# VHH binders against StAR-related lipid transfer protein 7, mitochondrial (STARD7): the designs that were tried, part 7

Target 1, 216 residues: StAR-related lipid transfer protein 7, mitochondrial (STARD7), of Homo sapiens (Human) (q9nqz5r112to327)
Amino acid sequence: FQSSGVQHHPPEPKAQTEGNEDSEGKEQRWEMVMDKKHFKLWRRPITGTHLYQYRVFGTYTDVTPRQFFNVQLDTEYRKKWDALVIKLEVIERDVVSGSEVLHWVTHFPYPMYSRDYVYVRRYSVDQENNMMVLVSRAVEHPSVPESPEFVRVRSYESQMVIRPHKSFDENGFDYLLTYSDNPQTVFPRYCVSWMVSSGMPDFLEKLHMATLKAKN

## First folded at step 21 (VHH; from i3 with T28E)

Design q2
Fold by ESMFold2, last read:
Structure q2 (fold): chain B 216 residues (1-216), chain A 126 residues (1-126)
Amino acid sequence: as target 1 above (216 residues)
Amino acid sequence: QVQLQESGGGLVQPGGSLRLSCAASGFEFSDYHMSWVRQAPGKGLEVVSDISYSGGSTTYADSVKGRFTISRDNAKNTLYLQMNSLKPEDTAVYYCARDYSPEWDKWLRELGMDIRGPGTQVTVSS
């Protein structure tokens, strides 16, 4: 997830489906891999790869939905609290749709080289469904060609949905983050283990801390 | 873990009344908006009514407006639906749900997280 800064590990071998019907790719099972006080983490295999899609359900009662939403959009603040960010810049903004293209360069854990992402993001407040939504997807952009300095991530998707308990400006909300990418690594199993043990938990903790500090 | 249990359904003649109850546990009930949702035979889910966390704001589907009344008792962690002037078209399974949205319910159900109860059958017939 771009606002999250979370690194994607190489996946474990795909879990066998326990399908009730035809085994032709119609059945996907989410496996819980972490159950913590503030969030739960699941993963499921991406068919034909060693990679996983991840889903997080989390709850915070000490910050507002709007604070949590805005901290994730603030690229200058992200550079202050996320030490892994090397570069994070808006490349262009479509004045009609409000969509933005960003270039994000981030450290990966030793011994992996730094990765870069070019992605479009869009965000909205959906009053009718009582939710805030942030979505991002990898794209190509002629102003940001691949560079040998970084490993370009070409496959990346992220969606975060934030639902207030009461209102967008009162403390308390649930969120659901769905995330996947292909970090272009020759050690996919090593990266998957790191994502669950350190990558995702550490990012979510730092995001919460950053939101609290911005509130105070 | 969210736990919701509906009760008060049954067989009623047209024009009759029923009161549904939903006991809630596993979360701070007074912090969440609540919904009644129904599924008629062979149909999808329909939001019948919503109520805000405090009970200060309510909404109703056009099909039930003026006949149904949603309420809540935050001291008892209980949601209610008073159904008057019942019609055969009101026949459905009625679900208590925490802040229902079709997409939200679908995404959480995929994870094994239910924010709806098991439902209570309401049958309106002669």
Scores: ipSAE 0.778, ipTM 0.892, lowest interface PAE 0.8, mean pLDDT 86
Fold by ESMFold2, last read:
Structure q2 (fold): chain B 216 residues (1-216), chain A 126 residues (1-126)
Amino acid sequence: as target 1 above (216 residues)
Amino acid sequence: QVQLQESGGGLVQPGGSLRLSCAASGFEFSDYHMSWVRQAPGKGLEVVSDISYSGGSTTYADSVKGRFTISRDNAKNTLYLQMNSLKPEDTAVYYCARDYSPEWDKWLRELGMDIRGPGTQVTVSS
């Protein structure tokens, strides 16, 4: 982008692209909101809403891509290391497509009600393009009606791509997570973005530690 | 402390050749994709070429295809750029960078470039 990459400094992420910034129906530009040792976090407004989409780019060199992939799929293990999880269970599996429907209930910052999600996920290992992919999207499922105890998140999308530095079974990889949801709060999106930014380092550190422990 | 030190630049005539080197230290070099990026006078950064951690996959900007060759020696922790058939348009400061970007997402390629060194000046003029 612009004004980035000066000598003896890390490249400065751009808040906006060099293209058309005042789009009349185009996506808004990415703005960096965190630049940490092991990852970077960006956000952009979602056109026609007051929500943000988020991206995380990160690197680990001490665990394998397969370990990182598997830890994220293991719902029973997730409940052990993620103290925010109230419930996480597979409702349905489609053996033909490999898709799964999950019900996820998680704590939300005090004093707000906990949120619940019903989502389909799909995951694959793409040997030809040397990457692993996990995708999720909110759905409705007749076996999981809304409960007055929780706020149902109806708009949720997540995509993670994991690209090994070497092979899927050797240490070292990059990942790119793209994520958005509508947590159904009255707060402006910059307040919600602050909550994401405040919690992201802790979550990623715990995920890393959980991946290391599962390695043994 | 992560360090990248570029060298091998200089003044050459059009049609000449240079070989740039980047010495890496303070991290496990063989775990990272690497890139050469350049900044021409009055312009922004341009990704010139990238190479996978093993050296098995390379890409090039259209403007340098067929003239530049990226390579690496993981035993020596060194990244190289062989530049042949140099043109005045190649005049720039050249940086090496750790490449954190996925190759399939052009937008993220620039944001994933970790430049740490002072760069090396390449000037092509008659």
Scores: ipSAE 0.000, ipTM 0.172, lowest interface PAE 13.3, mean pLDDT 78
Fold by OpenDDE, fold request of step 22:
Structure q2 (fold): chain B 216 residues (1-216), chain A 126 residues (1-126)
Amino acid sequence: as target 1 above (216 residues)
Amino acid sequence: QVQLQESGGGLVQPGGSLRLSCAASGFEFSDYHMSWVRQAPGKGLEVVSDISYSGGSTTYADSVKGRFTISRDNAKNTLYLQMNSLKPEDTAVYYCARDYSPEWDKWLRELGMDIRGPGTQVTVSS
């Protein structure tokens, strides 16, 4: 009884296809989410989060860059034309840099609680490069503690660049607004971000109208 | 949509001359400052010259000053660049651009908005 030893050939090691995951950080492409007469709105996801960054490109031809710029700096005037503002105050001003710390409380869509922001604002006029820049960034400030009445937004960034067509004092300019925040809410997937549906567009329209009104 | 189309590029000997043209459409040409920018092989974009919306003011890079002349015809929606006394160092793709800055161009391109034309090749070689 010659036991024919079936030599079990060991299975050849499956060549580990080194997936060269070229982790080329696929720069997430901007997605257009709105196309209106005076502006377009894009969004892109923020890596590692469920949040989006937004970008708005717009054009106006009936107001000057300076007028549009100045209206945005006027916190007292904003309280008059922006109905969503509950509170808007300058907490601190640096005389040397011109930077300001602001406390901003705003209504959110029902049933969400109002949100408050503490942020530093800076602005510049660059004549050489023909642009105006407004930048805001969330900060902490000891004189503005959190309140149980409002949800503190701790992450907030806004940058607006204004590019005159002709000059700072002649009608016509383009602007680019880049915006992100963490409102600390989980928007249901089915709810188009209030930012896209009403928040940003309404704000820009009101800002334009406020600028027109201030000119007269 | 902004449309810009350059023409007039080609091969020329050192010391020669070329005239570039840029046809503009899709926007009010007379309301915008215009620029010529170039990209040499292996180099970044360089502003060559700027012209104001009215044509009343012009600027030039030091490398082309006295040799190049930027002009515009707002009635024809056309930008021009007269290039004289060309040098091998002027070899590049030349672009016309609306309201150009490197940052602005970059940001708009990320959104699929082009403020530059496809470019025209200029080669200066003996």
Scores: ipSAE 0.868, ipTM 0.938, lowest interface PAE 0.5, mean pLDDT 91
Fold by OpenDDE, look of step 21:
Structure q2 (fold): chain B 216 residues (1-216), chain A 126 residues (1-126)
Amino acid sequence: as target 1 above (216 residues)
Amino acid sequence: QVQLQESGGGLVQPGGSLRLSCAASGFEFSDYHMSWVRQAPGKGLEVVSDISYSGGSTTYADSVKGRFTISRDNAKNTLYLQMNSLKPEDTAVYYCARDYSPEWDKWLRELGMDIRGPGTQVTVSS
């Protein structure tokens, strides 16, 4: 009576379905790159690119939100206080949306060629949410062809949100500026340094001074 | 750096009352609108009440209107929320916030900037 030993085959280890950890694209953290008296600057790498997105948080207490807002809309006045402007023109206006198409040509640090931007600009005053918003985005426009004299920047985005401390017409506000551009240069490390150290900070300081001057 | 610290939360029976306080520092308190926001379990942040920088204007969520009163003492850098006739639905963490909007709060938090306090728990239960 040969007792046939039923070899209990150990149960095959259930293949642990490696849970597809959804690579929720870990939104890269903002890195602070500048801390100034009136603003701080952060940068974040843009995924899949060698470019950065920038964010500025600033506070002023000596000008009104409306003044600061209006100075940014005044292209003619900007030509007076921004020495880097070679050209700044409104080439089209949409009366329904209030959108404007602008052609902006600006100096870049030597030996870099000047850059030109064609972008649509929109602005809004949201009283309900107590904010002013300025948005710019690069566009193509048939009346503004590329020139061999300038390097066309084809990717440009800017958003500024202004939050009054008290009201639109009383001194004091915070603002948040988010922007990115592709100046079509392999940004030499020195250009990045320039943009971070001198470009945007200088612009914001000049903008503030221009706003103060416009009050008088 | 903006600092906000809530206090006054706790356990209360339905129909009871609580008074929340928020101590503010690190900014000019009198220059900013202030808000109370709350987060109930499993829900998002909800604005409960707002008060203007001077205290001259106040707003309330419909759910708390007539029951809650927001006030401020600018000399003491303190925000208050008087909560009367509390309901179980008022159970939440209550936050003091400077110039609050959901988008603004989100953007600033991404930068490591906080415009809300750590919150105080309010529990309304029989």
Scores: ipSAE 0.778, ipTM 0.898, lowest interface PAE 0.7, mean pLDDT 90
Fold by ESMFold2, look of step 21:
Structure q2 (fold): chain B 216 residues (1-216), chain A 126 residues (1-126)
Amino acid sequence: as target 1 above (216 residues)
Amino acid sequence: QVQLQESGGGLVQPGGSLRLSCAASGFEFSDYHMSWVRQAPGKGLEVVSDISYSGGSTTYADSVKGRFTISRDNAKNTLYLQMNSLKPEDTAVYYCARDYSPEWDKWLRELGMDIRGPGTQVTVSS
C-alpha cells in the first residue's frame, strides 16, 4: 500500500495507550475535497488533532443495494480483492445483539508499520426507513491483546447507510459513508493528504469493482 | 444536480381544493420514490404522503387520509398532490422531496445537498 509521489522521512510515531472518553465540542463545517462521477468526498477536522472525519456520498446504478451490502460483510471475499488486508477474522458473534467483533490487520504506506483494529460491527435492514445500515466502532477484546508487530488503532468509527432507489434487490442506490480513523498516535500529516488523493478513492473504486464481480 | 420546484400553492377557503405540482430535473425521476412534506408555522416537518417510483404504492399521514391524493407522471417528471376538503390546520409550506427520511435529509443538508425543493405556501383562511 504505497504512493510513489510521497516521500516519507520521519520515523513512525509509537502507539499510545488511550483511556480517555471522547469529549463534546463544536461541529466544524464539511469541506468537499473530491467530486467524481460516482461519489463525492467531504472531510471535517477532528477538534484537537490533525485528523479528519470523512463523508462519502455515492450512487451506483449497475449493482443492487443487497449486493453492495453483502460484499462489505463478506470477510473472506474482502481478503481476495483487498490486497492491503493482512488478517481479517471474526473473533466473536453475538446472536442476541446481532453484533460481531473483528480483528483487522492492514498494510499502511511503506515504510509505516502495519496497523491493526479490533472493532465491533452491527448491521441491519430498516424496512420502515428504506435503508440498510452498517456501523463499526473500535473496542478492546481480551482474546486480541496488542502485538509489537502492529500498531494498534484504538479509535475507529464508521457508518454506512445504503438507500435503494427502487428496492433492495433491483439495481440502483445511494449511500452515505461516515468514517474516522483516529489511531491514538500521531498520524503523519503527509499521510492525511495521501488519504484524500489515493487511499479513500482507490478503496471506493475497488469496492465497486468487487461488487460488480460478485454480481457477475 | 437534483432540482425540485413546487408550484400551485396559494390562498383558499376552508373546504376548498388545491393541486400542487413539483417539476423534477437533474436525476432519473422514474427511479426514485417521492414524498410531499409540510411544515406548519412554528412546527416541525411532517410527511404528508409517499409514492413509489412506479406510482404503484402510496402512503398517507392519518391527518390527510381520504382528503389528499398523491400521484406522479414519470413521462413528464412531475409529482402531484391533490388536496381536497382543506382545513385551516393544512396551512403550511409544502415541500416536494426525493424519498424523504428525516435522518437522510439531515445528513445530506449538513453536506449542502438538498433532497427537498424550496416549497410552496398553502394558506387556508378560516
Scores: ipSAE 0.763, ipTM 0.886, lowest interface PAE 0.8, mean pLDDT 84

Design q2
Fold by OpenDDE, last read:
Structure q2 (fold): chain B 216 residues (1-216), chain A 126 residues (1-126)
Amino acid sequence: as target 1 above (216 residues)
Amino acid sequence: QVQLQESGGGLVQPGGSLRLSCAASGFEFSDYHMSWVRQAPGKGLEVVSDISYSGGSTTYADSVKGRFTISRDNAKNTLYLQMNSLKPEDTAVYYCARDYSPEWDKWLRELGMDIRGPGTQVTVSS
């Protein structure tokens, strides 16, 4: 009569389903870092990186949306008003979509080396939603290999939305620019400081002035 | 800073009428297109009506065509919505908005910029 000792296996501890609190990735709040007469600048950290995304909201009342839009598409004119441009060339154009691949070389603050960008640019005019959109995104292109002369920026994204107050051809509009890049710097804080203090604001001011000049 | 304040909402019986007003400040009201948008319980935001900056052009959602009239007084910085022949389906919070687009509204709100007012409740019930 072998007493089969029913080994009461202790109940396996109910794996506390640690409720995957869906880290609803607390969308990092935008921090205002600059307040100027014609625009405000915000930044937010990019998750998992030491980099920031920037957003600019601005308003102009002395130029038309179309003028402001067209100046940004004119690469030859930009070479004239943007002193930081070392090189700006369209290397490829898609005739069907109107998209362009550009090679952009720009000065960086001393003592940093110049950076070059290869990116696709697209634009659209949406009359139904009353907006113009300019989008740029970094790409690789076989005709533009990396050079030892410049530091290649491999991550770059820019989006500008232009919202007319009245119409595309009447003075007055709001714009929203969203921008991020990885300039491959060892001193990220210094780069952030430059971007906020001079880089972005100076660019936008020059762009505005260039638009005014082109109108006349 | 953009400020919009809706008024004129309330409880009304089916077939009744209401007139909403929106007081605008903090921007050049006459330079912007304006909209009325609404949010019914459990639904998203819906554009009800748009009016051009000059008041010369108006558009309406199909659901309100022939019943609602949008207007503006630029001298008073005020937007209006006359609502006639109200239906239970018109029950919602009504917002006035400057140059409204869902995407634009979203992006600006993320920056702490509101282009919509706090809203006024309209309830159509027997």
Scores: ipSAE 0.866, ipTM 0.938, lowest interface PAE 0.5, mean pLDDT 91
Fold by ESMFold2, last read:
Structure q2 (fold): chain B 216 residues (1-216), chain A 126 residues (1-126)
Amino acid sequence: as target 1 above (216 residues)
Amino acid sequence: QVQLQESGGGLVQPGGSLRLSCAASGFEFSDYHMSWVRQAPGKGLEVVSDISYSGGSTTYADSVKGRFTISRDNAKNTLYLQMNSLKPEDTAVYYCARDYSPEWDKWLRELGMDIRGPGTQVTVSS
């Protein structure tokens, strides 16, 4: 993939502990819950809930950062490799800011109903700081009202930062993904167990394989 | 199980040199960034140097820049630190670590140093 030529200042990555403190202002602690060859997964509780914020640090040496970045932006390709996607479409693009609003509908494991997300994303290649950034956050959009068929997720945040080991077009990079949502469920322990045991690990492995296959 | 074994420390005069080694086993060494971290008497941990998985990128603390050289041999699963022009302030226990934290991410630097070995003592005195 070739950059669109659109450049804008990405949001600066925040210190990862600033938004999750206990009642006395102390930072919640991260617990490692998975240690795989290509990535590590941590979580920390969201104060006052049964839910977690997740972090993934991953490294790949067999694909380029640009390939990895572009595969995540390609909504048509995602529908081909991610069997959980029911619907994924761009609702609106803002050429000036480079922001896009998307509607994402995805299966959740039984007995949870399928969920839908309306979110804005922004992405950029920052040559000065030698990184690629993809940020998403739940929003409301008048063109996508809630449907009784799906459970609307109203709290969703995702940030991925990708840093090349050499260049954006040579194999090898690190990435840091920070993710949280509130899936609006009466089964919070089940959802948390699924996320750690299969949801996040399966997504990351499929994304890696999809990136490798996109070279054909 | 993951193992990291440091060696090559010792007593040396100011201005002298030492070469530290770290033998790695129990994981795919070539998939990981690596770092040297030191702890001087009565002080906290200081990241001395790090090196990318391929050896293509290195960084150094200001206090050692130009005097220390980090390197790795992925065929031998070994990390090295060549230490030249040693000063008394370099006296510390030196550890190697799997480095989950590129320099640019403060959060990972605080959580991402995986120290497994006993370290190797470097003492610089007359």
Scores: ipSAE 0.000, ipTM 0.174, lowest interface PAE 13.7, mean pLDDT 79
Fold by OpenDDE, last read:
Structure q2 (fold): chain B 216 residues (1-216), chain A 126 residues (1-126)
Amino acid sequence: as target 1 above (216 residues)
Amino acid sequence: QVQLQESGGGLVQPGGSLRLSCAASGFEFSDYHMSWVRQAPGKGLEVVSDISYSGGSTTYADSVKGRFTISRDNAKNTLYLQMNSLKPEDTAVYYCARDYSPEWDKWLRELGMDIRGPGTQVTVSS
């Protein structure tokens, strides 16, 4: 009776599946790229893209929140003060929600082609939370097909929050603008530079000046 | 840069009183609404009290109404919170905040902008 020694194979060490806890989506940190008198500009990379999201924090003390808000809603007035606007039209308006679909054509830095945006715009005044909000998001609209004349920007998002210091009708407010777009072109490094160096800052300065002018 | 510094916190017995102060600098204090917010252990931030820029209007959380009084001295750039009849449930870090909302605070903090002070500990215990 040969006692077959059952070689107890030691249990294979359970491979500790080191849970790749590392993919906690490291919230990309905002990088300050500009510090001006009235506003600061940050950017962060959009994950999986070569694009950036931008955020602007600014303060004005010489205009009211309502004035600043209203100027941004006035598309006809914008055509007068924003020289980059080629076209800006309301295509559709929803009376119930107050939302508008806009077609916006704008100059881009040479040698880039002009871009056009189709987007829905919404705005709200929240008295309880003491804020005004402007939101824009790219949409498709059958009445605004793509044109060979312009490069269609299919991804666009903008949100501005305005917070009065005192009230909607007294001078002084802070604002936070969050912005991203995909102009469908691999932005050469110089285009990114343009957005930071001139695009956003110039727009905000012109907007401020337009608000001041409209007040008088 | 906005600077807020709380003081006056400490250990008190139930039924006791404390007066918190917040020194403000780096902005026009008189132009902004101010708030006291608190964070109890294991809880989120809670607005305790708000005061208008002029001091003419005040609001309180239901939990502190009738016990706490918010005030401000714009000439001294100072915000106050008188806390009476303190309860163990009032134990928290108390923060002075400029124009506070949870969303606004969050967004600005993401940018490295603080609209709250470092806070002062209030402990109510027998």
Scores: ipSAE 0.872, ipTM 0.939, lowest interface PAE 0.5, mean pLDDT 91
Fold by OpenDDE, fold request of step 22:
Structure q2 (fold): chain B 216 residues (1-216), chain A 126 residues (1-126)
Amino acid sequence: as target 1 above (216 residues)
Amino acid sequence: QVQLQESGGGLVQPGGSLRLSCAASGFEFSDYHMSWVRQAPGKGLEVVSDISYSGGSTTYADSVKGRFTISRDNAKNTLYLQMNSLKPEDTAVYYCARDYSPEWDKWLRELGMDIRGPGTQVTVSS
């Protein structure tokens, strides 16, 4: 009567459910990439892409918030001071909301092709919170088909918040610009450098100068 | 760089008074609206009082109206909050803030730009 020793197989170690460390989406930290007299520029990588979001904080004391805001709304004036503009047209206006659809064609650094943007623009003045806001977002519009002459930028977002120091009509304000686009080119590391080194800073400087000129 | 430093907080009995001060540096103090904000335990930030850049206009939260007085001395780059008739509900960390809005504060903090001081503790207890 051979007593078949029931080998008690030791209980399989309970698979420690590796707690799904909630990838608390480590909010990618803003990296300062430029520090100039009138503004600072930060960038943050966009998750899942090779693209960056940019943020600019700046201060001007020699123009009013309203002047600075109005110059940005004046597309005809922009064509005069922004040499990179090939085309800038309002293609649609919504009378109720005040929103506008714009077609913007701009030069890109050689040898890159020019890019065109179709975007909706909205603006608001919030007196209660003491701010002006300008928002742009890429859209599709049937009246603006893609052209072989330009590379269509399909992803574009821009938000500028202007905070007066004193009032909308007195000199002095801070602004915060948040910007991202996908120019559909793997910007060689070199092109990312262009946006940071010359694109945004030059634009803001020109905008400031244009505002100063318009005062006068 | 914006620097704000609060002082004058402490322990006080109900019905007591405190005067908070905020020393400002690193910016043109006289060009900016200033605020006192507070954070009670387990609560969010609350605006207590605002004062215009010139000191000509002031606003108060309903909870502190008639008891608190905001003032500023632009020559001394100093913001003040006189707190009278203090209540246990006033217990909080009090912050001095430049041109404060919740959204603006949040956005700037993300960039490492502080428009608030480190705060001063006010405790109202018997």
Scores: ipSAE 0.868, ipTM 0.938, lowest interface PAE 0.5, mean pLDDT 91
Fold by ESMFold2, fold request of step 22:
Structure q2 (fold): chain B 216 residues (1-216), chain A 126 residues (1-126)
Amino acid sequence: as target 1 above (216 residues)
Amino acid sequence: QVQLQESGGGLVQPGGSLRLSCAASGFEFSDYHMSWVRQAPGKGLEVVSDISYSGGSTTYADSVKGRFTISRDNAKNTLYLQMNSLKPEDTAVYYCARDYSPEWDKWLRELGMDIRGPGTQVTVSS
């Protein structure tokens, strides 16, 4: 299964500055909304919507890039440390491309119903450019139709780039996460406020702790 | 905040030599790979040379190999580029950069994060 093969998806906004311009043709700028010891969080509006794209720059010096990369791929371990996860399963693996399709069901903050995602992910280690990359985007899959039990998120993109300070197997790296989705809510300002105050920061802190515990 | 400051540029004659320095602060210099990157007039950025965090591994663009030498002094938080046998084609703004790649630099600069210094002009002309 290839990530580029889904024919029923509507056009998606680009993750880059291209295609994210206001009505006057000016590129939207990143606004910093959090500046913590281990990471910084920015957002920028997605033109024509109530939604934001988010970026995180983070640094850790007490775990290796490979440990951080592998913890994010381990779906069984994620279910143990991320209490928001209701379900997280690999639906399909394409051995040629290395792409995987996943079904992810997660709690959202009260009063929002739980959401589910069907997404394809790819991941690679780029030795030439000294980085690791994880990319994900929403797709449709015939074995996971929409259910009235959950709100299906149809627009979702995530990209993480991890760059070692020294090597992939020595402590120390920077990462850059770019993320957006459309949670399909009638409370958009509440959802944005939650993402900044709790959702993203708590996830990143728990991911770091989970990486430390897996190392030990 | 990452701070990089290049110095040592100037006007030199063809065949001459010049030594660039870059003072680093605001991060643990000895933990990061470093690069010299240049931009000739009307052209894009070109990686001139890379050096590993310890100084144990170096690479050079083919156009400068045998003429330029990258080095670092981790005790002084300083990166160097010794440039010998200079040619008019070496005329450029030279940047000191931390963990350089074109995409990484672009993405961080969009966020207001500077991983390159302001650069120093090198002009090779009679």
Scores: ipSAE 0.765, ipTM 0.887, lowest interface PAE 0.8, mean pLDDT 86

